VH-VL binders against COP9 signalosome complex subunit 3 (csn3). Designs and how they scored, part 13

Target 1, 171 residues: COP9 signalosome complex subunit 3 (csn3), of Dictyostelium discoideum (Social amoeba) (q54e53r186to356)
Amino acid sequence: AFKKYKKAIEAFKFVITAPASALSAITVEAYKKYLIVYLIQFGSVQHFPKCTPAVVQRNIKSHCKPYTEFVQSFSNGNINDIMNKASSGAEFFQKDSNWGLVKLSIKSTYRRNIKKLTQTFMTLSINDIAEKVSLPKAKAEQFVLKMIEEGEIFATINQKDGMVTFDECFE
Key: E = the ipSAE of ESMFold2; O = the ipSAE of OpenDDE; V2 = 0.75 times the mean of E and O plus 0.25 times the DockQ between their complexes.

## First folded at step 12 (VH-VL; framework fv_ustekinumab)

Design w4 (from v4 with light chain S53R; at its last look DockQ between E and O 0.81; V2 from the best seeds 0.80)
Fold by OpenDDE, look of step 12:
Structure w4 (fold): chain C 171 residues (1-171), chain A 120 residues (1-120), chain B 107 residues (1-107)
Amino acid sequence: as target 1 above (171 residues)
Amino acid sequence: EVQLVQSGAEVKKPGESLKISCKGSGYSFTDYWLGWVRQMPGKGLDWIGIIYPGDSDTYYSPSFQGQVTMSVDKSITTAYLQWNSLKASDTAMYYCARLDFFDYGYFDYWGQGTLVTVSS
Amino acid sequence: DIQMTQSPSSLSASVGDRVTITCRASQGIRNYLAWYQQKPEKAPKSLIYAASRLQSGVPSRFSGSGSGTDFTLTISSLQPEDFATYYCQQYNDYPLTFGQGTKLEIK
């Protein structure tokens, strides 16, 4: 998954940084995806890749307002702000067929927040994890299980009482 | 406009197999979970399970685990619910429904339902 | 499993009445509670999510409240089209579970 997003980011950078005398529709679409995929990979975004043509930098923001606002909402790591911007821009994201990517970026944030818990706590219940990251219990459990499966965190879940013991976090 | 259109009513005998369908349109089919809900005649709503069309990930209610099979065909944006051997107790209305905006677990759009009647 | 219990199972009211339906969860579900309306021979319709958020297109006379284990659906002024069966549903944990329903009939 990590390699996949890295390649995608490089591909988008290639399009965005291509020499241009005017802003193209392809560049706009590439930039929209670049912003979301970059969030998935790194949790924050630099607005422009290095070597982005000046003409693109000057004109592209007016075409990507819902995306730039969504990206900005990640600055504080507040999931509620992120969700609000996702909801307000939903029509645009869906129209651009980028809603799936938006959802992935939000999921990535939940993963990061869960990972942070492993650095602070030794043991938490699934309920506690869910409450701390603002998820339904079932969803929180799905995240934790997936993260364990993928080796993103090292944890053991006691199925009897729902207690999760964190051993360490993979960096 | 988001729409879920289900296949027509079915009349079957015990022991027969059945596969009913739910076609989604007006939204990105692979980006939303779909669920199935049973409603026996004159009764309430029973959750059967959910499936993610993007990768066919599934969660079943324990009461329905092994009793039915959910599947999808992404190419035609259609979800399926299947029985290998019907029982009289399977007589009910079956609804497909789209899971909410952020996949939390409530249903924001519903199909019109498929009535399944199983009798000897 | 989380059991959802609605009260009452049925009630009669008149147009213009204020109506309240309650839903109790067997364990804490925070605000992960939805309400549905179902008319005869029709599919359920989403009314409320997150305990108190109104679904798009739903009239403002509908409102939801509560958190934890006790929830309420309120219709401030009953309209003729509101006579139906109402269901609550928790989505805090799997399996997803519904209340047994509340049938709202004309007095």
Scores: ipSAE 0.816, ipTM 0.914, lowest interface PAE 0.5, mean pLDDT 94
Fold by ESMFold2, look of step 12:
Structure w4 (fold): chain C 171 residues (1-171), chain A 120 residues (1-120), chain B 107 residues (1-107)
Amino acid sequence: as target 1 above (171 residues)
Amino acid sequence: EVQLVQSGAEVKKPGESLKISCKGSGYSFTDYWLGWVRQMPGKGLDWIGIIYPGDSDTYYSPSFQGQVTMSVDKSITTAYLQWNSLKASDTAMYYCARLDFFDYGYFDYWGQGTLVTVSS
Amino acid sequence: DIQMTQSPSSLSASVGDRVTITCRASQGIRNYLAWYQQKPEKAPKSLIYAASRLQSGVPSRFSGSGSGTDFTLTISSLQPEDFATYYCQQYNDYPLTFGQGTKLEIK
């Protein structure tokens, strides 16, 4: 969970914060991946690492517009806005070979949203979960089952009525 | 350009085995679920199942569970549908189709189909 | 299983006509409904997803509406290339299921 992408993030920060007199292609590519991987790891947006050179901060957003718009869509947590921004940037993400990272960030958002429900409710049906996170019922069930199997949430599913009961963590 | 190219038509006898293929190109093969859909002659569409090439996770329609096997070889971006023992009732057109990126459950690209004829 | 029932099963129409095809789900599926067009000897083609959203490259004369259990596909001005069989498909729950089809033919 924690630390899964931390080494990658630190490597991207190293490239982004290196002393520079002009914006480089290497810095642009590192920033694109940094934005998405930071979202996957932390579920939030940090636009610039500490000590990012002024020339980078001034010039980089125009080179990364689909990426900055995509990560900004996560600020309100509305999955429909996130999907719209992913679709709008699809050609750019695919050309950069970052399409898989985009999908991982969307999956991580569904998992975070489901986990928030376990912290707010003691029981919900699969239908309730699906409606609240904007997924088809079948896909919401798949996420819940996978999250239970991976130990991300502690819950039991009553297969007769589709009710999910959330338990306390015992570790 | 997204393409799903399926193997050629098959003429088989009952009891024979068969493995048909669907090769994906022009997209990231491991980032999309791939589905199989049957269309019997003159009939509508029946969902067989979906497989995720990234980890080979599968979901079968209950009516096809145990009747066919889906598999993938991601190194050659190819999915397979396999029967161990064909029946005459397996005569149909078989489509592979790519699920939407977002994993909702509709198919945005379809292969050309593989006609399987099983007759005595 | 969620059964999808289309009506009519076949329809005759002329070029320029407004055509409406309906699809009913046996239980609520919110807006998780897709429409496909299939011409003879061809694979299906995706037209609409999320009940009302047009797939890329699909002409604007196609539109979809509905939610819950009752859905419609509308062709506002029928063109010669629109004569085909149309299928609805729900994707709220497994198994994924299709309507039986509506054959649209020239009058």
Scores: ipSAE 0.773, ipTM 0.898, lowest interface PAE 0.7, mean pLDDT 90
ESMFold2 (binder alone), look of step 12: mean pLDDT 93; pTM 0.947

Design w5 (from v4 with heavy chain T30D; at its last look DockQ between E and O 0.86; V2 from the best seeds 0.81)
Fold by OpenDDE, look of step 12:
Structure w5 (fold): chain C 171 residues (1-171), chain A 120 residues (1-120), chain B 107 residues (1-107)
Amino acid sequence: as target 1 above (171 residues)
Amino acid sequence: EVQLVQSGAEVKKPGESLKISCKGSGYSFDDYWLGWVRQMPGKGLDWIGIIYPGDSDTYYSPSFQGQVTMSVDKSITTAYLQWNSLKASDTAMYYCARLDFFDYGYFDYWGQGTLVTVSS
Amino acid sequence: DIQMTQSPSSLSASVGDRVTITCRASQGIRNYLAWYQQKPEKAPKSLIYAASSLQSGVPSRFSGSGSGTDFTLTISSLQPEDFATYYCQQYNDYPLTFGQGTKLEIK
């Protein structure tokens, strides 16, 4: 999965950095996806790839306002801000068929937040994890299980009492 | 406009198999969970399960685990609920419903329902 | 499983009345509670999510409150079209569970 997004980012960079005398619709769409996929991969804000033509840099923002605002909401790590911007821009994301990617970027944030917990705590209940990352208990559990399955975290869950023991922290 | 359109009413006998459908439109079908809810005559709502069309991931209520099977055909944006052997107790209205905006677990849009009657 | 208990099971009211329906969870569900309206021979309709957030298109006379285990649906001024059955639903944990319903009838 990690390799998949890296390859996609490179593909979008190729489109965005292509020599251009004017902004094209393809470049705009590529940039929209680039912003979201970059968040998924790195969890940080990246507005322009290196070597982006000046004409693209000057004109592309006006076409991507919901996306740039959404990406900017990740700067402070506040999930509520992220959710608000996702909701406010939902119509645009859905129209562009990028809602799935938006959801993935949000999920990625939850994963990162859960991973951070493993660096701070040795043991937490699923309820505590859910509360700390602002998820329903069932969803938090799904995340933890998936992350264990994928080797993103090393943890064991006691199904009897819902206690999660973090055995090792992966960087 | 988001719409969920379900298949028509079914009249069956005990032991027969049945597959009812729910077609989604007006939204990205692959990006939202779909759920099924049972309502027995004159009774309340019972959660059956949810399915994610994108990868066919499923969660069943323990009460319905092994009793029904959820599936999807993404190519026609349709979800299915299937019984291999119906019982009289399966008589009920069955609703499909889309899970909320962020997949938390409440249902924001509902189908019109499919009435299933099982009698000898 | 989380049991949801609504009160009352049924009530009669008049147009213009203020109506309150309560829902209690057997364990803490924070604010992961939804309310639905169902009219006879119709599918349920979403009213409230996250305990107090109004679903798009729902009249402002509807409101939700509460957190933890105790929740309330309020209709500030009952309208003729509001006579229906109302359900609460928790989505903090699987299985998802509904209240038994509250039938609101005309007095």
Scores: ipSAE 0.838, ipTM 0.931, lowest interface PAE 0.5, mean pLDDT 95
Fold by ESMFold2, look of step 12:
Structure w5 (fold): chain C 171 residues (1-171), chain A 120 residues (1-120), chain B 107 residues (1-107)
Amino acid sequence: as target 1 above (171 residues)
Amino acid sequence: EVQLVQSGAEVKKPGESLKISCKGSGYSFDDYWLGWVRQMPGKGLDWIGIIYPGDSDTYYSPSFQGQVTMSVDKSITTAYLQWNSLKASDTAMYYCARLDFFDYGYFDYWGQGTLVTVSS
Amino acid sequence: DIQMTQSPSSLSASVGDRVTITCRASQGIRNYLAWYQQKPEKAPKSLIYAASSLQSGVPSRFSGSGSGTDFTLTISSLQPEDFATYYCQQYNDYPLTFGQGTKLEIK
């Protein structure tokens, strides 16, 4: 994964953790982006950065309900639940201009799920991968090929039988 | 809200070049694959290909690989389909269509179509 | 390439009828199937995705079913505005492919 989002996350954390006696609109917007971008970068959920003021913690969830529900769906790891929560919040995400970030978080989850398969299996067909990660065959192949090209996974695809052999990470 | 507005009908002769356009509005243009679909007169639908404005990725149907070029100008949220040398068999209606948000492969919004007539 | 075969090629029906159109894939496509409606001289309109999920704004008289290779589109009570050509499309594998169409005409 790239380090592209780490600087953005620290900036959002700075806004969210600033001393406050009341919840501001800019804190709400920073928190919305923080939740999604943290998922993209780390694949896990941290609902509140360390040292988040109590007034923020008490009040912010009611302003960010679609976001907190969406982010929580990742804890179960079920792609269908994630898609359902994305769809349920779509109007809010689009009004906030965060729809693109939602899409990126879903794509990053497919990449993580595929990477987990390289740790469990020595070989899988493209069809097997597609079934296991709940993607059309064509899309699963695209993810695998891009992940190989980017060095995210180490694998060889036998195009004759569609079998993917997962290689160990070597220097 | 979501609109795909295509350029007007074209009447061309064999051997001429052509570039038709599809302007997207009412959505985040960079976040969706945009596809092109051909419908020959009185016939069904043929997938030409899809293009992703966000990362410049392109996939063509083998039947159209090398026959047409898809491109995008993100600054004006416009996609293009281009021929360097038209044939009479290119006479058809050409639709642009937006792929679903999750990139699965179905089209959720369609342009009105551009009729291309290549004769004589 | 995955060939999509629709049946029937044309169908004559009356307002109020229940109409069923079938679509068969040459290989398994799980539930990665969409249905489109195209009226004369108009662009196709998305009706159904994932074999059975109704697109937003599509009347509830439309429904889809099936998985694997065999799929159906059903119109429970045909309305005057439903006379059109219907296409299925698979999106499991590239190239994306459409059925040849089913023309639904007024009896």
Scores: ipSAE 0.759, ipTM 0.894, lowest interface PAE 0.7, mean pLDDT 90
ESMFold2 (binder alone), look of step 12: mean pLDDT 93; pTM 0.944

## First folded at step 13 (VH-VL; framework fv_ustekinumab)

Design x1 (from w3 with heavy chain Y59W; at its last look DockQ between E and O 0.84; V2 from the best seeds 0.82)
Fold by ESMFold2, look of step 13:
Structure x1 (fold): chain C 171 residues (1-171), chain A 120 residues (1-120), chain B 107 residues (1-107)
Amino acid sequence: as target 1 above (171 residues)
Amino acid sequence: EVQLVQSGAEVKKPGESLKISCKGSGYSFTDYWLGWVRQMPGKGLDWIGIIYPGDSDTWYSPSFQGQVTMSVDKSITTAYLQWNSLKASDTAMYYCARLDFFDYGYFDYWGQGTLVTVSS
Amino acid sequence: DIQMTQSPSSLSASVGDRVTITCRASQGIRNYLAWYQQKPEKAPKSLIYDASSLQSGVPSRFSGSGSGTDFTLTISSLQPEDFATYYCQQYNDYPLTFGQGTKLEIK
């Protein structure tokens, strides 16, 4: 499947892995975005790209602590833990102009979890989906509708009973 | 410091148009839904709708769909509520309010309100 | 539409009293319930979200509980600044809906 953020991730990797004798501000900014964008794209965390210089690995974490703690919460916690880490780092994320990326990473997690349901179930109500992904019913429906419109999932919603039927439609 | 500053009170006649504003500051304007809520004199609160400044996506309460228009100008971090033809029943206090960051649906900050009076 | 019914519609109380306000949803809303405080001629102020989570800066004498259809707001020891109208709001379904309000007055 096409990966929306692949070019951005490769650009960030280029900056992070460039040979260096000292940590630069541009490397710090690239790493912050890399952590979150990688999470959005792949749903997992890779803390350092291969061939990251030792001087970067040694020194960068003190500049990026809210970011590393936030992305780590996706591996260890439930959605409440993720939201708590987002809130704890909010001032830092906003100052860096990365608050929008934080929000996108949380949204991408909901979309990924909904997509997993299409692989496990043939049909679920909007209420069932909402409970399984920990969203208000209205928001779960919004995600499902948008994901159908964008072709991310193949499904039909029966408006009368709120049942969603998942399928693989290849016209 | 999060602030939502609304335009001043309006006195109008039935049939006139009106556009009231809500300027957000102290936060990332495009990353939060912004809602509008009506409070008729001496009454409770009615949800009008929400708009996402990032892409102008909108959701209206069925009671207000087609009755008002929500819009944003993100370059000046300002949201608008607009009527093409006011009715006397539109007399109310109108609040803008910011939705929670996680989009669940509660409002964490409110503007001071804009009183709209529509009478002959 | 989910109807939110508050009780009582009004009550009188003294400083220091323990006050409980209830909110009932016409359908299950899990924990997607918020509470607001509104003083005369002022905008509402957020107190509680997710039924029981205290909004930043709200005094700890405020607490919320409940899930499903039945929710309560409790003020453990009423202060002079707490005399206001209180609203609940559900956010499980659209349209978002508010309770009719509970006016808390000085005895």
Scores: ipSAE 0.781, ipTM 0.884, lowest interface PAE 0.7, mean pLDDT 90
Fold by OpenDDE, look of step 13:
Formats: sequence, C-alpha cells, structure tokens
Structure x1 (fold): chain C 171 residues (1-171), chain A 120 residues (1-120), chain B 107 residues (1-107)
Amino acid sequence: as target 1 above (171 residues)
Amino acid sequence: EVQLVQSGAEVKKPGESLKISCKGSGYSFTDYWLGWVRQMPGKGLDWIGIIYPGDSDTWYSPSFQGQVTMSVDKSITTAYLQWNSLKASDTAMYYCARLDFFDYGYFDYWGQGTLVTVSS
Amino acid sequence: DIQMTQSPSSLSASVGDRVTITCRASQGIRNYLAWYQQKPEKAPKSLIYDASSLQSGVPSRFSGSGSGTDFTLTISSLQPEDFATYYCQQYNDYPLTFGQGTKLEIK
C-alpha cells in the first residue's frame, strides 16, 4: 500500500519539475493530480515538489484553488472540513475528471483513522469504531472488512455482538 | 446532468429468468455505488442491495440474498439486476438509484423504475 | 434490522399549511436519516439527508430535524406540488430500511 501510488507521483513530479519558461496546461493538470495522489499515498499536504521552476510556483496556485484548499483541509485532520472542501469544490474536481481521486483520498483518510485505532485499542465494537471515525456503522464495517481482506489490518469480527478484536498492527 | 435510465417493463411467467438494466450517465459511473430498491404494488420501498461498479463489490439485504444477482458492465456504464427463476411475488417496480457522493447509503438520484409483472 | 416507523401513515392538509411528519427508529442511528418524496407512478426524489441537510434543488420550505431515534420532516407552507408520499430511510446499519411511508393528501 505504501508504494501503490509511487509511480504516479513520480510521473507527475517529472512533469511539474520540467524546465519551463511559462506555465503550461499540462503542468497544471499534473499538479492537480499530484496533490490528490500525494494525499492518498502519504496522508499529508505537499505543496510543490523539489526543483519546481519558479515560474510554475508563482502562477500555478491561481489555477488550482479548489485543490489547494482541499489539500489544506487535511492539515487539521477534521473529516468534516475535508468533506466540506470536497463538496465545495466538487464541480471543479468533476470537470477535471479528478472526483474519483478526491473520493479515494477521503476513503484513504478513513482507512488511516481506522488503522490508528488498531494501534491504541485491543478491541472495539463496530459502533465504537464508527463513532470514532465519524461513519455510519454499516460503512465502518465495510471499511474494516475490506481492510482485513486486503491485509491492511489484522482483526476478527464477532458477528453476534459486533465486537472487533485487533490482532496486530500491520505497517 | 446525472441520469439513470432503466430498461422497459417486463411481463414474465413464474420460473422464467430475467435481467433488467440501469444505465448511468452524466457522472463517473465507477466512482459511485448503485443500489436497487423494490416497491411492490401499493407498498413501500424495500432495499435490495448495493453494488460498486468500480470493483463489483456488493452488499445484499438478507431478504434478497440468493434471490437476485446484481452486476455491472463498466464499458457501457450499465448495472443489472437478474433473477434466475421468477416468482409471482417478484411482481413489483424496481428502481436503481445512485448513492450519495460520500457513499453513506442514501440515494441522491433515481432511475425511472422498471415494472416487472410475473403471472401465470 | 432497524425498524423505521412513520407517523402518521396518512395526512390531509391544505395549501399553505404547516405539515410535520415524524419518523422513529427502533435504535439509535445518529443523524444518518434521509427523506424522500414520491409522487404517483414516479420514482422517489431525495429531499433531506443526514437528518437535516437539504438536497440540492429542493425548496427551502422543506426541512429536517432530529437525531438518535426521533426525526421530523417539516413543510413550512404546503404547496400544490407537495402532495405525495414521503419516506424516511436510515443508512446507519445494513440492511438499509425505509419507513412505511406517509401519504400527504389534499384536504
């Protein structure tokens, strides 16, 4: 999972850091995707790759405001803020065909939050998990099951009482 | 504009198989869950299940588990609901609907419905 | 399964009236409750989500409130086009479940 988007990130970096005398449309689109994919991969904000031309740094922000605001919303870890910025910028993300990536970044955040719970608790109910990560119980259960299936976490769910036992934390 | 267009009304006999369709357009088909809802004549709404077109992940209502099968064809942005052997009790209006953009489980857009009539 | 119970099952009102429909869940669903409007021979239409959030394009005369087990849909001033059947739906737990519906008729 850690290297899942590495190739994509490197490809975008290649475009963004290419020598340039002016900002190109390709660079703008690459940067938009870079921001979102970086979030998916690392869960943190990244403004510019190293070696980004000055002309690109100076001019690219005006073309990516919904994206920069969305990325910035991840800084405080508040899922509601993230969702609000996703909603407010939805038309732009969709126009750019990046809505799927945006949603994936949000899902990744939920997965990270669930994973963090496995590091602090030995057992939790699905209800407790849901409340802690701000999801419906059903969705929290979906996430947990998927994460178990994918080997992202090691846990067992007692279907009778909804209790989840975390076996170990996978990194 | 988001649209879900369903296939036309079906008249079938008990024991026959049936596959109805729901075509999505105006949005990224693979990025939203789709659900199916049954409404028997003069009755309320019954959740059948949801499917994620991106990977065909499915969740069925226990009441419909094993009774119907959900599937998708991503290439034509179409979802399907099928029966292997229809019963008279399957007579109902069937709606496809898109789940909200956060995939919580409420439906923000609905198809026009497909009426299925099963009678001898 | 979470049972959703609406009240009343039917209601008669006049244009301009304030109308309130209630929905009760058999167990806590926090704010994961949606409201739909369905007119005869038409598909349901989303009105409210997350108990109190108005769906885009829905008139402001519609509002939702509640949390936990008790929820309400309110139409502040009933319009002719509002006569329909209304359904609540919880999406906290699978299976997703709907209320039995409330038919709003012209008095």
Scores: ipSAE 0.837, ipTM 0.932, lowest interface PAE 0.5, mean pLDDT 95
ESMFold2 (binder alone), look of step 13: mean pLDDT 92; pTM 0.940

Design x2 (from w3 with heavy chain S56R; at its last look DockQ between E and O 0.83; V2 from the best seeds 0.84)
Fold by OpenDDE, look of step 13:
Structure x2 (fold): chain C 171 residues (1-171), chain A 120 residues (1-120), chain B 107 residues (1-107)
Amino acid sequence: as target 1 above (171 residues)
Amino acid sequence: EVQLVQSGAEVKKPGESLKISCKGSGYSFTDYWLGWVRQMPGKGLDWIGIIYPGDRDTYYSPSFQGQVTMSVDKSITTAYLQWNSLKASDTAMYYCARLDFFDYGYFDYWGQGTLVTVSS
Amino acid sequence: DIQMTQSPSSLSASVGDRVTITCRASQGIRNYLAWYQQKPEKAPKSLIYDASSLQSGVPSRFSGSGSGTDFTLTISSLQPEDFATYYCQQYNDYPLTFGQGTKLEIK
């Protein structure tokens, strides 16, 4: 996952930082995707890559307001705020064919929140995990299972009682 | 506009195979889960399962596990539900439905339904 | 599995009436409850999600409330087009499960 988004980020940076005398539509679209993909990769946002032309910096924000507001909603870590901004900007994201990326960024946030739980708890029920990360039980379980499968977390699930035991991770 | 258009009514005999379809349009097909719901004549709604077209991840109801197979063809934004061997008890209306835009688990858009009749 | 029980199974009402349908879950589902309307020979239509959020395009006379195990769908003033069967559905856990339905008929 890390490699996948890193390459994309570099590609968008290339477009955004290209010498320009005026803002182009391609640059705007690249910046929109850059914001979301960067968020997916790092969990935070940088507004502009280094060496972004001044003309781009001055004019691009007015074209990306739903995106900048969405990205900004991640600053406080409140999932409700994130969902609200996603919903309010949904029309724009969908129009730009970026709704999938928006959803991925939200999913990434849930994964990060689950991962944080593994650092503070030794064991939790799936129900407790779901409540803590504000997900339906089924969805929380899906995330946990996928994260285990992908090696993002080390845990075992007791299917009988729904208890999740987090294994020791050696970093 | 989001639309789910399902294939036409089917009349089959027990033991026959069947594959019905649901074509999505007006949205990014690979970004939303699709579900199937059964409604037997004069009865309520039964969840069959859901499938994510993006990676073909699936979840089946235990009652339907092994009884049906969900699949998708992303190139034509179409989802499928198939039986290898129909039973008379499979007679029902089958709906495809899109899962909500945050993938929580409720269905926001529905197909018109496909009536499947299985009789000897 | 989470069992969803609706009450009543059927009721008769008149245009202009206030109608209330209840749904009870066999275990806590927080606010992960949806309501659907189904007219004869038609597909279900989404009305309410997350227990109390109104689906886009749905008239404001429809409202949902409740959390945990007990939920309510209310139609403040029944209109002719509201006569249909209504279903609740939980999406807290798999398998997703529906109530048995409430048929709303004209008196």
Scores: ipSAE 0.891, ipTM 0.949, lowest interface PAE 0.4, mean pLDDT 95
Fold by ESMFold2, look of step 13:
Structure x2 (fold): chain C 171 residues (1-171), chain A 120 residues (1-120), chain B 107 residues (1-107)
Amino acid sequence: as target 1 above (171 residues)
Amino acid sequence: EVQLVQSGAEVKKPGESLKISCKGSGYSFTDYWLGWVRQMPGKGLDWIGIIYPGDRDTYYSPSFQGQVTMSVDKSITTAYLQWNSLKASDTAMYYCARLDFFDYGYFDYWGQGTLVTVSS
Amino acid sequence: DIQMTQSPSSLSASVGDRVTITCRASQGIRNYLAWYQQKPEKAPKSLIYDASSLQSGVPSRFSGSGSGTDFTLTISSLQPEDFATYYCQQYNDYPLTFGQGTKLEIK
């Protein structure tokens, strides 16, 4: 797991776990962001930090329905289901100024899916990668190039035939 | 409501510089690629390129690489298309257009266009 | 570069007609095709994406079909406001490319 969003996650956890006798708007806002940022960072869903007050656990999900449905689609659905949940909640995400986080979570999923391919195959064409992750060829290539540049995967692209050779990071 | 409002028509001479603008409103400007499309008089549509205001990443059509420069000013949610030295062949209508949210590559909203006329 | 060829280049039809416009890609583009409508002196308007998905607010008389290299736009019952130029656009690969357009005129 890359620790890019660790500071933000800890700040959201602090707000969510604060002692409370009632659910506050600040806690609802923090939980919304926590759900998506946790998904970006870890690729999995965790609904409540440890020590979350009982009143929060009982009441917060009804205030965050588009968010909980969206993050749940990552565990139980394909990329089409994820896009459908993003679109269904778009008004809420935009009103909350979280539309950018939603987009980042979708991008992070494509990156994870491409990385899984490097663990299964020695070579694939850009077209094969695009088909397997459900992207246009141009976008799949952009993800691969960015991921190589950033050191997220180790691969070379043969421009002549569009073949990508995945290298293990040895030594 | 999503709006892309472009700067007004321009009449220029060959060799002059020009910077036209496209102001986005009603949406999260930094979360969408913004594209430029040329339409020569009475002709079809030519893709110029796309720019991502969030990080200023760009992709140009090979036909336009080195001919124009795309840029953005995030503080005023405005994108620009710029020529350092106009040619008569640059006479056209120029549209800005927003790419779909998922970055697949189609344009869901278009500006009204900026007519650029380059003649001596 | 992927060349997009539309047929016909122009077409004359009457209100109520069923109209079909075709678009052919020089290489397979799966379903990454959009259709746009452009009326005179106006910007293009998105009609269809992913070959067959209607954009929000587009009347149901518009439909798209096809996959791979051969695509069609169909208007099931032509209305007066449908007289325009129609463009297809592929977005499988860069450069993004448009068909040359099909002008739909009143008979």
Scores: ipSAE 0.815, ipTM 0.908, lowest interface PAE 0.5, mean pLDDT 91
ESMFold2 (binder alone), look of step 13: mean pLDDT 93; pTM 0.945
ESMFold2, look of step 14: ipSAE 0.802; ipTM 0.903
ESMFold2 (binder alone), look of step 14: mean pLDDT 93; pTM 0.946
OpenDDE, look of step 14: ipSAE 0.883; ipTM 0.949

